# VHH binders against Glutamate 5-kinase (proB), part 5

Target 1, 356 residues: Glutamate 5-kinase (proB), of Aquifex aeolicus (o67209)
Amino acid sequence: MRIVFKIGSNLLETDEGDIDLSFLSKLAEGIKKLHSFGDKVLIVSSGAVLSGAKKLGIKEKPKDLTLKQALASVGQSYLMHLYDTIFSNYGLKVGQVLLTKDVFSKEKEERFKNAKSTLEKLLELGVVPVINENDAVAVEELVFGDNDFLAVYVSFMVNADLLVIFSSAGGLKDDKDRIIPVVEDIEKVFKYVRGTGTSFGTGGMRSKLEATRLATTLNIPVIITSKEENILDLRNLKTKGTLFKPSKRKLRNALKVIATLEEPKGIIVVDRGAQEALKAGKSLLPAGVVSVQGNFKRGDVVSIQNEEGLIIGKGKVNFSSEEIEKIKGLKTSEVRKLLNTTKDEVIHRDNMVIFL
Below, E stands for the ipSAE of ESMFold2; O stands for the ipSAE of OpenDDE; V2 stands for 0.75 times the mean of E and O plus 0.25 times the DockQ between their complexes.

## First folded at step 1 (VHH)

Design c2 (framework vhh_7d4b_2)
Fold by ESMFold2-Fast, scan of step 1:
Structure c2 (fold): chain B 356 residues (1-356), chain A 120 residues (1-120)
Amino acid sequence: as target 1 above (356 residues)
Amino acid sequence: QVQLVESGGGVVQPGRSLRLSCAASGFTFSSYAMGWYRQAPGKQRELVASISYSGGSTNYADSVKGRFTISRDNSKNTMYLQMNSLKPEDTAVYYCARDFWLGSSEYDYWGQGTQVTVSS
């Protein structure tokens, strides 16, 4: 099986503020055992800025963007040296892969294919890829925190069997501070995260749940657990933390591409009846369309939004934005007459992904 | 770290206007859809208005259509809510919120909120 491990900056630091070398050693030992069973492992690791600050003896968190980028450059080299040194003690070889968010865009599909080919070749060679965001070229968004969504995109790219996210909380806790062992329906557990009206730090539980929802929609199970986890147990989906089961709906690859790589060209707002029909696996009909936003053509991908303004899905449209404005709210017979077409669905169920 | 900071709230008389601002930092603002929520005492939080990553598409709650206008300036990493013809029932704490460009169905970060009071 293929397993992606996501390690945030907080998990790389001890209570004393040093890099947690003992955790990296435990991880390496566990990965060596996974390899003995034929499993393949990838690591998505944050920690470049932290590692650079440690390397240069900087004790205060940098506030200057240029300094953060410089620290990320120094720290990425140092972090990879630590991975290489520690993993070599267990006979493991590591390879660095730095990715930007634009690699995960349909418009740049050649970059996606090249990154995928590189990761596949590294796995074929028995190498453990260590993946991070290319912080040196991140102009506006240089965050000292977790790559939760990067880990989901990498998991999609390599068709991972499991995504493991490490958290100091050790899993998702209920209102009595108990670890929830299994989550079947992720929408029911968002109530256990922090309330609205307060800004959250990057890599908090809300971020992890949002990333987990995307992963389970892509049919990838997710485990959120602590550094104390038995790595080998994870191959059997056993954990001391929380297992989030993949969506019951098996998504074909074209729909996974719509969910991840396709950038929406507009928004279709649907009524309550249409929302319930979409949740039940039906196509979007013109009668269920309330409004259309943006300018798009037949075959473009759009976001599907409910009347409360929440995005509930994405799909490829059978009609342009102009055509949908003419047919919204109409019956099928009126649509066929007006547009001189045999198509009667705004979005066919086979070309739609629903996130609920 | 992702930060959303609201400003522009206050106390106004019915029929007057306020403009709320949301200053965003710690992420690529132009890649994310954004929204304004409000919560009045004893009521559930509700979505007031949303705007696409480019500003080309907007949506409004029925209670504010024709009175409120949402906009954004991606070069300034700022989102705005222009509130005209304010009514006492618009009294609430207003929150700005970020949605992921990945098409997430829920908003992941909120600001601390800014109080809007409409009273005579």
Scores: ipSAE 0.000, ipTM 0.132, lowest interface PAE 19.4, mean pLDDT 81

Design c3 (framework vhh_7mjh_2; at its last look DockQ between E and O 0.11; V2 from the best seeds 0.00; counts 0 for: pae E 13.7 > 2, grease 29.8 > 24.2, placed apart)
Fold by ESMFold2-Fast, scan of step 1:
Structure c3 (fold): chain B 356 residues (1-356), chain A 119 residues (1-119)
Amino acid sequence: as target 1 above (356 residues)
Amino acid sequence: EVQLVESGGGLVQPGGSLRLSCAASGFTFSSYWMSWVRQAPGKGLEWIGRIYYSGSTSYNPSLKSLVTISRDNSKNTLYLQMNSLRAEDTATYYCARLGYSYGDLFDYWGQGTTVTVSS
C-alpha cells in the first residue's frame, strides 16, 4: 500500500522547543518495517521556517515576507539534513521534492503529470520522498503553518491508500475530551471543532478536519494520530487516534479535478437550508445564497461556504458574481424576469462537489 | 500589494470605549469578508468576529455583547467598536482578510495596533 505521512511544524518540536529527533527516529524505524512488507511511503513535512529560525536563534515569529523566505531556505537545508541523517541510520534513502502551488493547477496540468512521474520513479527506486512547499521562491505570503492540503494533493497525485496526519491532540476529541476512534460521516463531527465559530477557536484541528474532508471526498481514508502511534498498526487501518473512512460515493474524475486542480475565483455563502439541500444532492438555487465574495464570470469554479465559515464544496457557476448579487434570495420566477434566462440554478448538481 | 493598516489603539481607562480602524489597499475591499483577531500578551490568537461584504456580522459568542464590527466600502475601511473595556481586553488587535484557503480563513493580516486597558 501507499501511505502519506503529514508532519506539521508543531509536531517537529519537543515540549522544550527543540526539534524532535526521537520522533523522526521512531518514524524512520516504522517506515523501515513498512518497507519490509512492500509498502511505499511519502512524507509531507512542514517546518522549514521553524527549522531556520531554530538554526539562526531567532525567537520571534517573522512578519516580513523576505525574512520568512530566507528562514525557509536555511531551514529546508537543515531539515533535510536531519531527515537524511536519521533515516540513514535505518538504511532508508530520502529524496527532497519541493513543489509550488502551480503544480496543482488545471491550466498547467502537464506540471502535475511531470511531478507525479517524478514521485512514482522515486518510489520505484525505494526512496522515501520528503515533500514540502518551495517556500524560498513562493510569491504568496509565507506563514508559520502546516501543509495539510499539500498532503491531500500529494495523496491524490500518487493515488495513496492512506493519509496519516500527526497531531499533538492525538486525534479528534468529542465534547468530553475523548478520542473518537472511527468517523464514517465527517459532517457529524465538525461540531467538536467549532469552538468560537472559526479556525482560530479550534487551532490547527479545524485545518486538519477540512483537509481530511477533502481527502475522504477523494476516496482516501485518513488517520489523525499522535507521535505515540505504532506506525505498523497504520498498515491495517488501526490507530490510537481517529480513523476517517473514505466517502462511500465514488467521485468521477471531472469532479475530482474541480475539488483539487481548479482554483476557486470566489466564495458563495449559503444558508442552512441550502446546505442541507446540497448535502442531499440538490442544485444550488438563488434563494439559498446569503452572500458572494470575489469577482468571477459564468463557468468559473467557486467555493461554497456555510455561514460559520466552513467550506462545504466547490462548483462551476451558471452566473457571474455580479448576476448572483442581483438574484440572491430571489425565487425562480423573479430570477427569470431579471436575467431573461431559462437557467435558474446558481450551480447545477452535476458540476458541484460537496465535501461530505 | 495587499496592505492592511490598523489604527486607533492606545491607553484607555477601564469601563471606557475605543474604536479601531483598518485601512485596506491593493485589492477590491468591497468583494472580501473581513475579520478582527486579537492576541493578549503571552497568549494565543482569539477571533473576535467577521463581517460579510454586505455588512452582516458574525461574532465570537464570548465577545458579542462587547464589540461591534462595521465597514465603509466607499472608504475601504473596517472598524471595531469596543465598549465597557476591561483589563483582560489588553491585547494587540489585528484586522485580516478572509481568503480562499480551506483551513486558513485568512490570507492577509495587518501589523496590529495595541490596546492597553489600565488606570
Scores: ipSAE 0.012, ipTM 0.395, lowest interface PAE 8.7, mean pLDDT 81
Fold by OpenDDE, look of step 2:
Structure c3 (fold): chain B 356 residues (1-356), chain A 119 residues (1-119)
Amino acid sequence: as target 1 above (356 residues)
Amino acid sequence: EVQLVESGGGLVQPGGSLRLSCAASGFTFSSYWMSWVRQAPGKGLEWIGRIYYSGSTSYNPSLKSLVTISRDNSKNTLYLQMNSLRAEDTATYYCARLGYSYGDLFDYWGQGTTVTVSS
């Protein structure tokens, strides 16, 4: 079993403002046990900037990008020192891997392959990879908005069997402030998402759910739980937090690539009828298209949006943005005449991922 | 660290107007699309609208006539002007950053500001 642990910055801190070494020790002990079962474990860590600030005695929140980058550099080094020191006490070895968003691009396949190969080799060697965003050199456009998504992409990269996101919330809570133990359909639980509640953090529960939705679409189960969780229980998908089950739809590998590695070049807005059809596994027809945003050509990947403004999918188009603008709302017979084409679908089902 | 802080919420009478603000920090504000989203008590999330780099906007068709989104990049601030407010507009309003081109994902959210429309 391959397991990815995502650790947020808030979880690495104690109430006293120090790094939570007890949690790291607990994690190390748990991972040692998992290794005894033959499991492979990866850690997606956060808190580099914060750790750097602590190391240098800076109490003020950095506003300057260069300062943030510098602090990330110092903090990442310090964090890795802690990981290495603590994990070594349990006979574990760690390796650092710093990634940027551009590593997860189909256009830069070599970077993706290299990163994947590195992680696979580390796992082969019995090393626990500690992954973080390369904040020290990352530009704004190449930064993951939240390490929750980084964790999902890493999970995809290494074909993880489980993603565990540690959260101070301990899980997804319902309207009565009770933890929901199991979620079969993530779309049905977005109504329970409350405000981020925290003034300081890279993402609240909403961000975690968005990342979780992607992961489950990729057929990866996700557990959101507290740092108090028994690590060994997670191997059996037992949790005091929330288990999100993978989608019942198994995606082909090609579709997983579309979902994760291809940047959308535009947006197609679809009507309610089309949304229902897409949920039922049908192709997107011109008649179901309400509007088009962006400039893209045939073969490009675009996002699919419903009338309420929610992104519901992603897919490769058979028509350009200009062509779609002309054929939106038309029947198939009209489309064929207008464009002199044999294509009936704006997006064929085989080239489309639905997140619903 | 990326921060979004909403303000301007409160109690307003039906037919009234309200302007919400979102103060952004920790990133190059002008380089990101921004969005407003709201959530009424016991209901799901509702997308309000989006503002692009150039200041162009896209709105939920159901709300287009009632809302205007704008931004001041010099102040790193996002705005939501709401007019002719109704009881059904009672909700927590959130500012969100779009982390991918063309609004593929919301990667950061504010804490929200609550708007209550009541006589």
Scores: ipSAE 0.032, ipTM 0.426, lowest interface PAE 4.1, mean pLDDT 87
Fold by ESMFold2, look of step 2:
Structure c3 (fold): chain B 356 residues (1-356), chain A 119 residues (1-119)
Amino acid sequence: as target 1 above (356 residues)
Amino acid sequence: EVQLVESGGGLVQPGGSLRLSCAASGFTFSSYWMSWVRQAPGKGLEWIGRIYYSGSTSYNPSLKSLVTISRDNSKNTLYLQMNSLRAEDTATYYCARLGYSYGDLFDYWGQGTTVTVSS
């Protein structure tokens, strides 16, 4: 099994604010046991800013962007020292991998393949890769901070069998503050996080659920749990936290690439009826299009949003942005005549990924 | 090169009003959704609101009576009007461009402008 563990900055802290060396030791011991079963393990780790602050004796949370980036530079070195030292006590070897967002782009496919080859070689050598974004130059880290989406992209890159996200919340809680043990339909549980952070999914459980939705769409199961978890149980999908089952819709590799590596060139907003039809596996028709944003051509990938602003999918369009403006609301015969085409779907179901 | 530059911050008395500006360059401003976000000293980020390229808006419910977001596409400028300011509104205010990619809610940020509400 290939297992990706995501460890956020908050999970690297004890309740007293110190770096949690006991958790790192527990993780190393668990990984040693997983290796004895022939499993391969990768870690996506935040905490460079935290580690830098601890190394330099800075007790206040940094407010300044330049200070955060400087702390990340210092902290990445210190963080890797901690991983290496502790993991070595269990006979584990670690390898630092710093990635930038552009590695996960179809347009820069060689960078993706090089990163993938490096990770595959590290696993072949029995090394535990410890992956982080290059925080010293990453401005988006300042908003979303904890690498949840990086962990999903890494999981896709290495064809992971399981993604485990450690969270101080210990799992997804329902409206009665009880941990939900299994989630089969992730759309139905977003209601439990609507009041946290920004509506854009900044921080906390909202961000983790958005990343989880992508992962489960890619047919990767996700566990969200606390550091109190039994690491060995996770390989059997047993958790004290929440198990998110992968989508029952098997996704072709071309669609996984659309979901992850294809940069959207625009947005199509759809109405509620179209949203339900898309969830049912149907193509997007012009009648369901509310608005179009951006400037794109036939064959480009776009994001699909509902009227509340939730990204519900991605797909390749059969028409340009200008053409879609002309045909929204029209019947099939009118579309075919107006655009001199035999196509009547804005996005065909075979070229579309739905995250619902 | 995408660039967002906030301005208009400063010291203001409780109960006062302030309008912040965000000058955008390096992209087709009229084609993007934009947001304002703030961070009070020692606190996390707090989303203020979003403005669609059409001019429609959506606000954080806790702030919607206090703020108005607008845009002038001819000047590539985003605005945040704040009224009845309180000490708790002391923060660094950022403008941000929404990205098109799944999970990339904000792909570019300004450096921020500081608002201090104090007697």
Scores: ipSAE 0.000, ipTM 0.292, lowest interface PAE 13.7, mean pLDDT 81
ESMFold2 (binder alone), look of step 2: mean pLDDT 83; pTM 0.834

Design c4 (framework vhh_8emy_2)
Fold by ESMFold2-Fast, scan of step 1:
Structure c4 (fold): chain B 356 residues (1-356), chain A 120 residues (1-120)
Amino acid sequence: as target 1 above (356 residues)
Amino acid sequence: QVQLQESGGGLVQPGSSLRLSCAASGFTFSSYWMHWVRQAPGKGPEWVSSISSSGSYINYATSVKGRFSISRDNPSKTLYLQMNSLRPEDSAVYYCARGLDWYSSEMDYRGQGTQVTVSS
């Protein structure tokens, strides 16, 4: 089986703020055992900026992109040295793969094919790929879920059998702070992340849950667990954390492409009635649109967001952002007259992925 | 297990001051970097400030530098944000967050948030 392990920056640190060498050793030992059963393993690892700052003795969080990118350059080298040294103790070989977001873009399909071919060859050679984002293209805005989505995209690219996300929380917890062992319907458990006072819930777990929802929509099971996990048990989908079962709905390849390779150009916010209609398999009509964010053209892919701020889907729009601003709230007949078009849906159901 | 509980938000007039508090439980507070993050309606989250485990290293977003002060009291497991010279643009839900890593944008836990509204 093919297993992707996602390691965030905090999982590379001890509570004392040092690099957690014992965790990397435990992971290496587990991977060696998985290899003995014929399993293939990939690692998606964050921690480059952290590793660089520690190596250079920089105590202040970088305030500009250039410094952050410089730290990532130093840290990526140091981080790979740690992976190589520790994994070598267990007879494992690692290979660095740095990916930019355009690798997962429909416009540059050949980059996706080339990256996929490289990963397949590394696996064939018995190498464990250690994958990170090319931090030279780091963004200024705050984001949650340190490479959680990169891990999903990689899992899709290599047709993974399992995605494992390590978390200090050890899994998804219920309202009594107990680990939920199995999740069959991820939509029903978002309340445990967003339900505490405000719509946003608990920060890092929200990002992990959103990435998990994408993976299960792509028919890939996900385990969220702690550093204390027994790595070998994961091959049987057994965990001390939370197992998220893949969606029972088999997704067509065209919709998997929309979910993964099509970069969203904007956001359409929908009302409660539209959200329920979309979950029931209906198209998005102008009457259900509350607001539009971003600048996009007909045929672009956008994210669909509910009024609570949760992204619930992605789809190709039949109208530009300017056109949607004009037609939102209008009836079908008014839309056709105003835009001189035979199309009446903002997004057709056949060009839309709803995360379940 | 890990819990972060913000308090101290409210409705204030421009030029006023507010002090936000965040009570932490379920982890070794003194071992973690802590952050303040805010989110205004219709906007993405914006990092505001960070403080090291000991309190010796502190960072601020350019938009709040000179007006806001972050501090912590490790014995009481409490994080603070003193906000001075408040502007309408500071209106947002303010979250305290446990730092996964003071170099990354990733935070593994944040609280439920406290609403700050700066309006006449």
Scores: ipSAE 0.000, ipTM 0.207, lowest interface PAE 14.7, mean pLDDT 81

Design c5 (framework vhh_7sr4_2)
Fold by ESMFold2-Fast, scan of step 1:
Structure c5 (fold): chain B 356 residues (1-356), chain A 119 residues (1-119)
Amino acid sequence: as target 1 above (356 residues)
Amino acid sequence: EVKLVESGGGLVQPGGSLRLSCAASGFTFSSYAMGWYRQTPGKQRDLVADIYSGGYTKYGDSVKGRFTISRDNTKNTVYLQMNSLKPEDTAVYYCAAQRLYWSDEYDYWGQGTQVTVSS
């Protein structure tokens, strides 16, 4: 079994603003036991900026990107020293891996392959990789907003059997503040997130649910739990927190690549009727297209957006942006005459991933 | 159990003042950093002000000198005094709590309170 643990900086802090050494020791002990069963473990860890500020005695949170990057540089070294020291007490070896968003793109597929090969070799050597965003060289367009998504991309890269996200909340809670033990349809539980239902916060449960939705779409189960969890129980998908079951529709690899590695070349906005048809597993027809944004060619991957501005899927188009502009709203027979083609679908169901 | 309840929002004319309150329950308030954020539809949430248990404060550039954040640990309440309000201050204002000083995640968010600055 391959398990990815995602640790946010809030899980690493104590009330004194220092690193939670007791949590890291408990985690190391649990991982040692998992290794005894032949399991493989990777850690996606935040905490570099916090660790750097602590090391340098800086009390104000960074307001500018350069200071944040500098603190992350100092703190990443300190944080890895703590992982190495604590894990060595349990006979575990750790290895640092720093990744940027461009590693997870089809255009840079050699970088993806190189990163994957490195992680596979570390696992083969019995090493626990400790992965973080490479904050020192990250640019705004490539920065992970929350390491929850980095953890999903890493889980995809190594074909993880389980993603575990630690949370101070201890799991997803309902409107009566009770932990929901099992979630089969994640869209039905977004209503329990506090706030306006936006993803624009600095993390928290909304970010964790959005990352979980991507992971379950990729057929990876997710557990959101507290740092009081029994690590060994996770091996059997048992938790004191919330288990999110993987999607019942098993995606073939080509669709997983579309969901993760393919950068959209444009956006197709669909009407409500088309959105419901796509949810039901049907192809996108010209009549359901409201508007087209960007410039793309036949065979490019585009985002599918509803009229409210929400991205609901991605797919490979049968027509260019110019062609779709001409055929939107037209009947099949009119489309075939205008484009001299036998195709009538903007995106075929077999080349489409829907996140709803 | 954990609750953040905002109050004090409403409609006010340009140049006016409002005082927002956020009543917290279900956690050890005195050990949490408390903050105010605001959001206009279609935009990211922006920092308005943060206050830590040690009394340190941080303000967004657009509100510094006009807004003041404060806390009362005996009442488990954080306040935002908003003076010299401008139409661009119109937004939904959210109360947020994070347990530890340098956390990159917020543990709790309120449901928000609407502030509208217009005549």
Scores: ipSAE 0.000, ipTM 0.282, lowest interface PAE 11.7, mean pLDDT 82

Design c6 (framework vhh_7b2m_4)
Fold by ESMFold2-Fast, scan of step 1:
Structure c6 (fold): chain B 356 residues (1-356), chain A 119 residues (1-119)
Amino acid sequence: as target 1 above (356 residues)
Amino acid sequence: EVQLVESGGGLVQAGGSLRLSCAASGFTFSYYDVGWYRQAPGKQRVVVASITWGGSTKYSNSVKGRFTISRDNAKNTVYLQMNSLKPEDTAVYYCAADLTYSGYLEDYWGQGTQVTVSS
């Protein structure tokens, strides 16, 4: 099986503020055992900026983005040296792979295929890839240093059987601070998180749940667990943390591409009636559209947002943003007359993915 | 020990302005990204604006051009200047700190401050 481990910058730090060498050793030992069963492992690791600050003895965070990028450069080198040294003690070989967001774009499909081929060749060679964002050109994500979505994109790219996200809480906790052992319907557990970021996740458990929802929609199970986890148990989907079961609906590859590789050109806000219809597998009709944001043309992919501001899906539009402004709230017969078209759906169900 | 305390909410007429403040204590404020969220009755909590420790800002589409987020690291405070307020802006506003560098899993939240915009 193929397993992707996601390690946030906070998990690389001990309670004393040092890099957690003990955790890296435990991870290496566990991966060695997984390899003995023929499993393949990839690591998506944040922590470059943190590692750079630690190496330079810096206690103050710099205000300048350029200084943060410089710290990431120092820290990426230091972090990879730690991975290499510790993993070598267990006979494991590691390889650095730095990816930019544009690798996960249908518009740059060649970059996706090249990155996939590189990862597959590393796995074939018995190497554990250690993947991070290319911080020299990544402006926005450097702010949080948290690669939850990168881990999902990598999991999709390599057809992972399991995504494991390490977390200091050891899993998703309910309102009584108890770890929820199994989640079958992720929609029902968002209430246990203080707020849901939509178009810009702000880290923490909320971002992990949003990334987890994408992964389970892509039919990849996710485990959120602590550093105290028994790595070998993860092979059998057993955990001290929380197991999120993959969606029962098997998603067609074309829709997985829309969910991951298509950059949305705008947002369509839908009413509650449309939201329920979409979740039931129906197409989006003009009557269900509340508002339109952004400029896009027929055939572009857009995000679908509910009235509470939550992104609930993505789909390829049959109408431009200007056309949708004219037809929103209208009946099918009125749409056909106004736009001189045989199409009556804003987004057809076969060209739409709903995050469940 | 970590605390976030919001203030500056209140009742205002449509078209008016309010400035929200969030005072942070118990952590080194300048190390962390902070943001503002809001929750209307019966709705989920959604992001409004965020500001990085480096000063870069992001806004939800519903508030772009009307709201401005800023921070004062010397005062351990983040602000949200809200202009051209609409009845749809009525909500409890929360500030949150991204303490992922300190091992927190979710954003650390304040208690919230009520903003009511009358038509």
Scores: ipSAE 0.000, ipTM 0.139, lowest interface PAE 19.9, mean pLDDT 81

Design c7 (framework vhh_7aqx_2)
Fold by ESMFold2-Fast, scan of step 1:
Structure c7 (fold): chain B 356 residues (1-356), chain A 122 residues (1-122)
Amino acid sequence: as target 1 above (356 residues)
Amino acid sequence: QVQLQESGGGLVQAGGSLRLSCTTSGFTFSSYAFSWFRQAPGEEREFVGAITWSGDSTDYADSVKGRFTISRDNAKNTFYLQMNSLKTEDTAVYYCAADSRWYLTSPEYDYWGQGTQVTVSS
């Protein structure tokens, strides 16, 4: 099996603000055991800026983007040295792979293929790839949500069997602070993030759940757990944290591309009735459209959003933004007459991904 | 149970003062950096101020510099935003946030509060 481990910056840091060498050693020991069963492992690691600050003795949080990028450059080298040294103690070899967002763009498909080929070759050679965003040239805002989404995109790229996200919370907790052991419908548990006051936090549990939802939509199971986890139990989908089961609906490759590599050119807001119909596998009809945002043409990919502002899917439209504005809320017979067309769906179910 | 619980919001007249508190539980308070953010109706969320885990350094948005002060009390697991010389433009929902990565420039935070409404009347 192929397992991707996602390690955020906060999980690499001890209470004293030092890099957690004990955790890296535990992870290495676990990976060595996984390798003995024929499993393949990739690591998506944040922590370059943290590592650089430690290397240079910088104690205060830098505010300058250029300083952050400089620290990432110093820290990436230092972080990889730590991975190499610690993993070497267990006979493991590591390889650095730095990726930018454009590798996961449909417009740069050749870059995706090249990165995929490199990762496949590293795995064939028995190497553990350690993947990070190329922070030295990254934009001010993190495009991968502290690498939560980078971990999903890497998992998609290598056809991972499991994505493991480490969290200081140790898993998803309910209203009584109890870890939820198994989640079959992720939409039902987003309320627990809202209940704890982390509902709009971009780097916390909400970010992890949004990335998890994408991964499970792509048929990849996700475990969110603590540093105290037994690494070997993960190969059997057993955890001290939370297991998020993959979607029951298997997606064809074209829909996985829509979910991951296609940048949406606009937003269609749907009502509650349409949201439930889409969740049940039906097409999006004009009657269910509340509003349209952005400018797009027939065949473009757009985000599907509910009235609460939550993105619930993506799909390829049969009508332009101008056409949808004219037909929204209308019945099928009215649409066909107004647009002089036999098409009646805004988005056909075969060209749509709903995040379940 | 990890919680960030805000208090001290409310209605205040322009030129007045207000102190927001954020009490925390479920993690080691002294290991975290803390920040305040705000969001006015129809506006984007903006940074207000931050304090490092050591308390040695504080940062403020230009719009509040000289008027607002962030502080922390490790013994009480609480941090504060003292707001002086309030303007009608300070009307917003104020959010407290905690970040274990105290010396990073990351825009991401580990934990967020529920928000507290501050309304400044003319």
Scores: ipSAE 0.000, ipTM 0.112, lowest interface PAE 22.4, mean pLDDT 81

